# Ledger of designs, part 5: VH-VL binders against UPF0304 protein MJECS11

Target 1, 168 residues: UPF0304 protein MJECS11, of Methanocaldococcus jannaschii (q60310)
Amino acid sequence: MLSKIERLILANQYKILKILENTSEYDEIIKILEEGYEIFYDEILGHIFDELPESEGQFVLDILSFYDIVVEPYKQKNPNDHEIINHPYSYFKGFDGNSETKYMAFVRFLIEDQKKFSFVAKYAKKTDNFNSHFPMLDKYRKMVELWESKYNKKYDLKREEILDILNA

## First folded at step 23 (VH-VL)

Design j1 (from u5 with heavy chain E101G)
Fold by OpenDDE, fold request of step 25:
Structure j1 (fold): chain C 168 residues (1-168), chain A 119 residues (1-119), chain B 106 residues (1-106)
Amino acid sequence: as target 1 above (168 residues)
Amino acid sequence: QVQLVQSGGGLVQPGGSLRLSCAASGFTFSDYWMYWVRQVPGKGLEWVSAIWYSGRSTYYADSVKGRFAISRVNAKNTMYLQMNSLRAEDTAVYYCATEYGDFYYMDVWGQGTLVTVSS
Amino acid sequence: QPVLTQPLSVSVALGQTARITCGGNNIGSYSVHWYQQKPGQAPVLVIYRDSNRPSGIPERFSGSNSGNTATLTISRAQAGDEADYYCQVWDSYTYVFGTGTKLTVL
């Protein structure tokens, strides 16, 4: 729900837009806000998403860094290491679009908008734009946790260390 | 069977515009990154632009940023390079190319299209 | 950002081994790709990811990459190997080609 103050502020903003654009297209929205018809708030706020906490953002950065800086370069230099290359988690699969939408969206933002994690970026098509279609949060958390706790978040990992993390 | 066929080159005056086309056949076009690379006659290769599978993300060399636009229509198996504000130094043979791999190389190349920018 | 330097020309006798170098600061940390280009033709990928051969490329072509130098090696050189050769890397959403080397087969 929105407070009366929030409703007033938003209504006033739309009133300003109405004047600036010389249109009546915002009249219904203004009335919804002034009258407090909460059932229609989604039509107004639907494109405003819940926040992704800082710690969760950092987690996403960590798992992407692991793949981009550790796993992908290793695969480049060791194309014949089929155990790593064919590992079920040998590449970043993204997050579940149904249950992990905020994480998926953040990944897309980092890769598409900020142009980060370039070696992971090439999997956009393969991963349906980083929609894993299966919950991956827990798996990635285990990987990052092991990477941090056992290997001190090092980037110069040995093969066996990489494999250990992939098996987390 | 895999082939890239280019068209759209020619002579243009400085400041002019030109659009190149690259038609793909023999493979699933939408599954691969596409590239433009140019070569001044008698000189080396210079990367120009790259485009993602869906066309949503594009990349450009600094020398062409703001002037060139890469795009693709997957339903038509065709990639384009819109070249605006052309300069004499843009004179080159332009190649389209495809990446079959995952590590930023170019497997298949078009036949090349000469673009000449001259008054 | 990265700069790839190649010798202007390399000569090799028929049946001998040619080596074309591609120098770059810490190039060993990159995956280096190699292209062959004959006059009037489009480039052809001959080595990718330092040492891998695409289908159709003969085993005479090999590659290595370490330190500050990547090397394309062409063993048992044939007349048909005479061409320009380019190394290439990717970095930070930029594709960089080497300056190119003209290989002459004597």
Scores: ipSAE 0.027, ipTM 0.639, lowest interface PAE 4.8, mean pLDDT 93
Fold by OpenDDE, fold request of step 25:
Structure j1 (fold): chain C 168 residues (1-168), chain A 119 residues (1-119), chain B 106 residues (1-106)
Amino acid sequence: as target 1 above (168 residues)
Amino acid sequence: QVQLVQSGGGLVQPGGSLRLSCAASGFTFSDYWMYWVRQVPGKGLEWVSAIWYSGRSTYYADSVKGRFAISRVNAKNTMYLQMNSLRAEDTAVYYCATEYGDFYYMDVWGQGTLVTVSS
Amino acid sequence: QPVLTQPLSVSVALGQTARITCGGNNIGSYSVHWYQQKPGQAPVLVIYRDSNRPSGIPERFSGSNSGNTATLTISRAQAGDEADYYCQVWDSYTYVFGTGTKLTVL
């Protein structure tokens, strides 16, 4: 999994940490890397996730923007529109923590760390911190695709256009 | 204080053109939609046009589509209504308005400008 | 698009309660706003979102909306309440006004 050069670089970084922190807690990790015990690599690298490609990041920004800039303001201005308010997808539900973890994590980063999408942020508690507990990727992709292809990704959507996208 | 001051208007012949202006003050102009509403003397209110924050998107009543053009220059805090191909039925007092709130109503109004289309 | 119908005129005795209706098919599914207009003046928002009063509007003004009818209620009518009143809704980026009601205070 790791080349000798990669193992050498990582081992040296941990050796530096050992010196800086004056601790022996990294000795085992250094040994694993130097000896090449691949079975234990997950314990070292498990918290390093695969990259989220730029296109996927943009997709997440798009769906969040749709809800934050279009849907939420509409609901605020039209509290008696029960068809929209009670629509199954009237609010952003997040992504599945089991199968769509990298997307969920990115949403949490955008909202919690960068403090973006304030109107969507109010649903953090309702959505278990944006864990939908059900795959949502395909649904959101259809919504964004329709928003872009049919409505030119405009933000001043009519009611029927919003409903059309929600029904995607 | 929030204020809208209108200018323009007057007498014009059928088929003629006229441009109305609405100068805004007392609020962040670019953060709010702007509107035109007209009223035939002795009659009710009729929505004419609406314009988005940046001016990119505009909306019109069917009665004025293709003839009227709403625009705004945010740097000047001013909204305009270009009225072309004017008809007798366009005769009315025209009001500019803004949605200082956020619920699709009009809570700030100009003083109104009379437009008379007559031969 | 919704059609909003108002009575042409309503009369109320000084100090009594006036009720102005705005009828429309399923108007209860919309947020209804109300405007007061006195002769030679621009309209003034008096009720927004069915029952909310803007700052500066007296508590005598109230609103309700359900089913097919929205109602503007003016309690303890004063001479200064004599004016035209319009209901208004928004739908699909169009703004629809009612036909207007002339309120006379006797």
Scores: ipSAE 0.015, ipTM 0.587, lowest interface PAE 7.7, mean pLDDT 93
Fold by ESMFold2, fold request of step 25:
Structure j1 (fold): chain C 168 residues (1-168), chain A 119 residues (1-119), chain B 106 residues (1-106)
Amino acid sequence: as target 1 above (168 residues)
Amino acid sequence: QVQLVQSGGGLVQPGGSLRLSCAASGFTFSDYWMYWVRQVPGKGLEWVSAIWYSGRSTYYADSVKGRFAISRVNAKNTMYLQMNSLRAEDTAVYYCATEYGDFYYMDVWGQGTLVTVSS
Amino acid sequence: QPVLTQPLSVSVALGQTARITCGGNNIGSYSVHWYQQKPGQAPVLVIYRDSNRPSGIPERFSGSNSGNTATLTISRAQAGDEADYYCQVWDSYTYVFGTGTKLTVL
């Protein structure tokens, strides 16, 4: 459902595009918007998805930051700490491409488009470009919640604190 | 024998273009990130560009963004650097390199190719 | 972007110990790597992750990294150690090299 103001703005934008591109291909879209044929609005808006909520975006940033700032540098400085290096959650595995698609897409955007999280990015081949093929949301939420509640999301974590979060 | 063999290079006028090649042998090329590093004669090393093992993502030093394009053809075991809109300050020996042993350091290097940009 | 500062040159007498420093704000939080480059040749990795030696590099080469300084140490210096030396870190998808040090063996 679009408001009358939103329909006016969109219709005017398509009228401008029609002139700039010298085309009639927008004529039907303009009528749909001006005359209010709601059943066809998805043809106009189908590529615009619901927002990823700010809190969920922050959650993804937190779990990526934990791996990129805390875990991966620790592993580089401590190559013989086999308990952490061989831990089941030793590296960021991504999110499930089927059931956690918005989260996986946001990770790929952060790494590929924004060029962030460079240590995590080195796991792209191992993780099938951060498609874990397995639901990860519950595990990562437990890790981030423990990190926040017990350690106030500090980056200067001791070995046992890192292991505590990995075991969450 | 793990090896990177470079080709291309030469003299080019400012504003010109040149393509460098880096052919890999002795290892599974498609498993490795690849890099270009340059060195102005008599000066230090400067990282230029990087490309993922798959070619999906690329990175560039600010000094070359928009002018240089790194690419790879994994079926040919070859990486390329397309250099456009060349400037005098791009004059350098260009090395290709990779992280063969582990990430974050380059332990395999090509022999270097001189690019001279001069009027 | 971190700045890695090295002395322009270092001299060492044959058989003595050379130390080449790499200075940077809190460089101890990075893993530091070192390369040797002889004239007309590509760089060769001599130390990785602060203190590890690749296969084929003599035990005379060692490294340390703490605080604001990483150090490459070459004990029992030989004529063949005469070269340029670069420190390096990885930061945000980029390779960052030190300014380079010319080691001269007297």
Scores: ipSAE 0.652, ipTM 0.857, lowest interface PAE 1.7, mean pLDDT 94
Fold by ESMFold2, fold request of step 25:
Structure j1 (fold): chain C 168 residues (1-168), chain A 119 residues (1-119), chain B 106 residues (1-106)
Amino acid sequence: as target 1 above (168 residues)
Amino acid sequence: QVQLVQSGGGLVQPGGSLRLSCAASGFTFSDYWMYWVRQVPGKGLEWVSAIWYSGRSTYYADSVKGRFAISRVNAKNTMYLQMNSLRAEDTAVYYCATEYGDFYYMDVWGQGTLVTVSS
Amino acid sequence: QPVLTQPLSVSVALGQTARITCGGNNIGSYSVHWYQQKPGQAPVLVIYRDSNRPSGIPERFSGSNSGNTATLTISRAQAGDEADYYCQVWDSYTYVFGTGTKLTVL
């Protein structure tokens, strides 16, 4: 699972941490790595996740940009457009925290850590911090694919084009 | 009946600290983002800080970052602004505010609290 | 961050129409909100989302926003309209306020 070089690097990092923090709490981890007790590697590596592919990261950026740049400003300038304002997908609902966890985590990183998408961020309470509690990937895929294929992902969308994407 | 009532403020020397309070009533406080806005006497409005409904995230104007800390205790319906390392330039009336009707504009304001930083 | 520039002062005769401008590069792409502030008081929202009035704000208050200029219009100006006026947008987690305009009713 880990090469000897990887184990050496990790063990040395934990030895540095042990000194910097004046603690013995890393002694067991150091032995696991130096002596190669593979059954325990998941306890050390469990917080390191596989990459979110670039295409999936771009997909999340696209759906957030659609809501932040197109939908929210439209709704502010058209407060009497009840069809769009009351649309089931009138605001970004987030992703399902159980089945779409990496997407939800990336949204939270973009909003909380990178401080992007300030219009969408206002919906944090309404969406349980962007946990939709229901799978949203298929719906957002349809929306982004239609936006790209039919409207070239332009931001200057007319009312009927916005509604077309929301209904995707 | 929706209102924000402020307390705290007063005179403090440069380098000193103060904590402002903003008590909410008439609405579900834990649903709303809260803001601090200040106004130097005779001057315009300046946004200072924001905090999420939950307190999870906070934002600060560059002029106060690292010196001011916004916080909230939802069980007490109260938001706070801890102001440290105060400077003469921080002398202002401080308002708390929120977006009660809808997002992106502040339609509920506290009465304002004067903070004077002077030797 | 957009910079919202307002004239320092505007004067209007009783019963006449006042116009207070809020200038910013492409401000027409933002939704602009307006606040009235009387001496010693907190600001009060008078226009939101360019042209909408909150409950209790008289119909003589109106707003527009296009291109590089948003405008607050107060028709049939009354003595009680004498106040400071601020435009505002939301951008990048901040409330951006205009520089403020003192309206004097003569």
Scores: ipSAE 0.618, ipTM 0.860, lowest interface PAE 1.7, mean pLDDT 94

Design j1 (from u5 with heavy chain E101G)
Fold by ESMFold2, fold request of step 25:
Structure j1 (fold): chain C 168 residues (1-168), chain A 119 residues (1-119), chain B 106 residues (1-106)
Amino acid sequence: as target 1 above (168 residues)
Amino acid sequence: QVQLVQSGGGLVQPGGSLRLSCAASGFTFSDYWMYWVRQVPGKGLEWVSAIWYSGRSTYYADSVKGRFAISRVNAKNTMYLQMNSLRAEDTAVYYCATEYGDFYYMDVWGQGTLVTVSS
Amino acid sequence: QPVLTQPLSVSVALGQTARITCGGNNIGSYSVHWYQQKPGQAPVLVIYRDSNRPSGIPERFSGSNSGNTATLTISRAQAGDEADYYCQVWDSYTYVFGTGTKLTVL
């Protein structure tokens, strides 16, 4: 459902594109928008998803930061700490591509497009490009909640504190 | 026997182009990130470019961004560096390398290919 | 990107201990790796993650990293150790190399 104002804005944008590209390609879309043929709005909006809420975006940034700033550098400095290195949650596994699609897509955007979280990025092959193939939201929320409530999301974590968060 | 074998160097005029090749053998090429590093004769090592195991993402040093293009064809076990708009300062030995043992250090290197950019 | 500064050259008497430094602001927070390069050859990894030796690298090669300085130590220096040495960190998808040190064994 588009408001009349939204339809006007979109129709005007397509009219500008029509002129800039010197094409009749947009004539049908303009008519759909101006005359309000709602059944066809999905071909205009099909690629526009609901927003990822700011709090959920921050949550993804937090879990990626925990792995990229804290866990991965720790593991590089402590290669013989087998309890952490072999921990079930020792590396960022991504999100489930089927049930957590928006979260997985945001991770891929952060890594591939924004070129952030470079230590985490090394796990792209191992994680099937951060598709964990299993729901991870509940585990990561427990980890971030403990990190925040007990350690104030500090990055200078001791071994015991890292392990505490991994075991959350 | 893990090995990287390079080819494609030579003498080129300023503004010209060259393509370097790096052929891999003895390991599953599609599992590994690949890198180009260059060295001006008598000078130090300079990282040039990186490419993901899949070819999905690429990275470049500022000095070559927009002029060089790294690529790979995993079915051929080969990585490439397309060098365009070459300058005298691009004269160097170019090495391909990979992180075979573990991440963050390059433990397998090609033999090096000299590229000379001169009038 | 961090800047890794090495002395241009270091000399060591045969059988003595050589120390090659790699200076960088808070380099102790990075994992530092070291390469040996002989003339006309590709670099060879000699130390990884501050202090670990790859297979085939003799025990007399060791490394440390704390504060603003990483150090490659070569005890009982041999003529065959004469080479260029580079420190390296990985940062933000890139490899950062030190400026390089020529080790001369007298």
Scores: ipSAE 0.646, ipTM 0.861, lowest interface PAE 1.7, mean pLDDT 94
Fold by OpenDDE, fold request of step 25:
Structure j1 (fold): chain C 168 residues (1-168), chain A 119 residues (1-119), chain B 106 residues (1-106)
Amino acid sequence: as target 1 above (168 residues)
Amino acid sequence: QVQLVQSGGGLVQPGGSLRLSCAASGFTFSDYWMYWVRQVPGKGLEWVSAIWYSGRSTYYADSVKGRFAISRVNAKNTMYLQMNSLRAEDTAVYYCATEYGDFYYMDVWGQGTLVTVSS
Amino acid sequence: QPVLTQPLSVSVALGQTARITCGGNNIGSYSVHWYQQKPGQAPVLVIYRDSNRPSGIPERFSGSNSGNTATLTISRAQAGDEADYYCQVWDSYTYVFGTGTKLTVL
């Protein structure tokens, strides 16, 4: 539900867009907001996600850092380590676009917009732009938890330590 | 049998617009990323733009961002480059290309089309 | 953002080995691709992912990449190898080409 003030603000913004773009495509949206047809709000607000809390943002940064700083460099240096290279979680798969959308979006923002995690970025095609199409949140949480609790979140990990985290 | 055939281009004044087309055949067009690369006569290659499978994601070189728009119509096996606010420095041979792999290179190229921006 | 530096020109005697370098900070961490371009023609991929040859590319063409230098090696150089050669990498949704090298076969 939107307050009358919120509706007014949004309607005015769309009216401005209408003028700037010289289009009538916003007329229906303006009408929906002015009349208060809540059933259609999802069509307007569907791309506005709930906030990603700081702790969750940090979690995403952590898992990306693990892959970018630890796993990817290791694979580069050890191309014959087939156990790690072929491990099911040897690369960052992204998050589920259906159930973990805000996490996926944040990853895309970090990699595509901020140009961070360049080694992970190389998997954009392979991962359908980091849409895992399967929930990955729990798996990554276990990995990060193990990395922190058992290995003090150090980046200089031995092979067996990397494998242990991948198997989390 | 895989082929990219380009069309469009030509002479245009500064500030003008052109639309390039790239028609694909011999492969499943919708399964591959597409690219535009340009080359100033006598100079090197410069990546211009990329578009992924469905056209949902597009990428641009900083030199053309905000002025060029890449798009594709998979049902027509055709990719486009809308070029607006053209500048003299945009004068180049433009190539369309595709990639069969997933490692960010171009293994199939069109024949190229010359775009000349001059008053 | 990465800058790929190539020598402006390289000369090789017929039947000898040509080496074209592509320099860049930590280029060894990237997958480097190489293109051959003859006058009036579109580029042709000759090496992908540092050392792989596409179908139809002679075994005389090979590639390596480590540290700060990628190298395209052309053994038993032929007159038909005379062309411009470009290295290329991908970095964070940008595609970067090297400055290009003109190979002359003497």
Scores: ipSAE 0.035, ipTM 0.667, lowest interface PAE 3.6, mean pLDDT 93

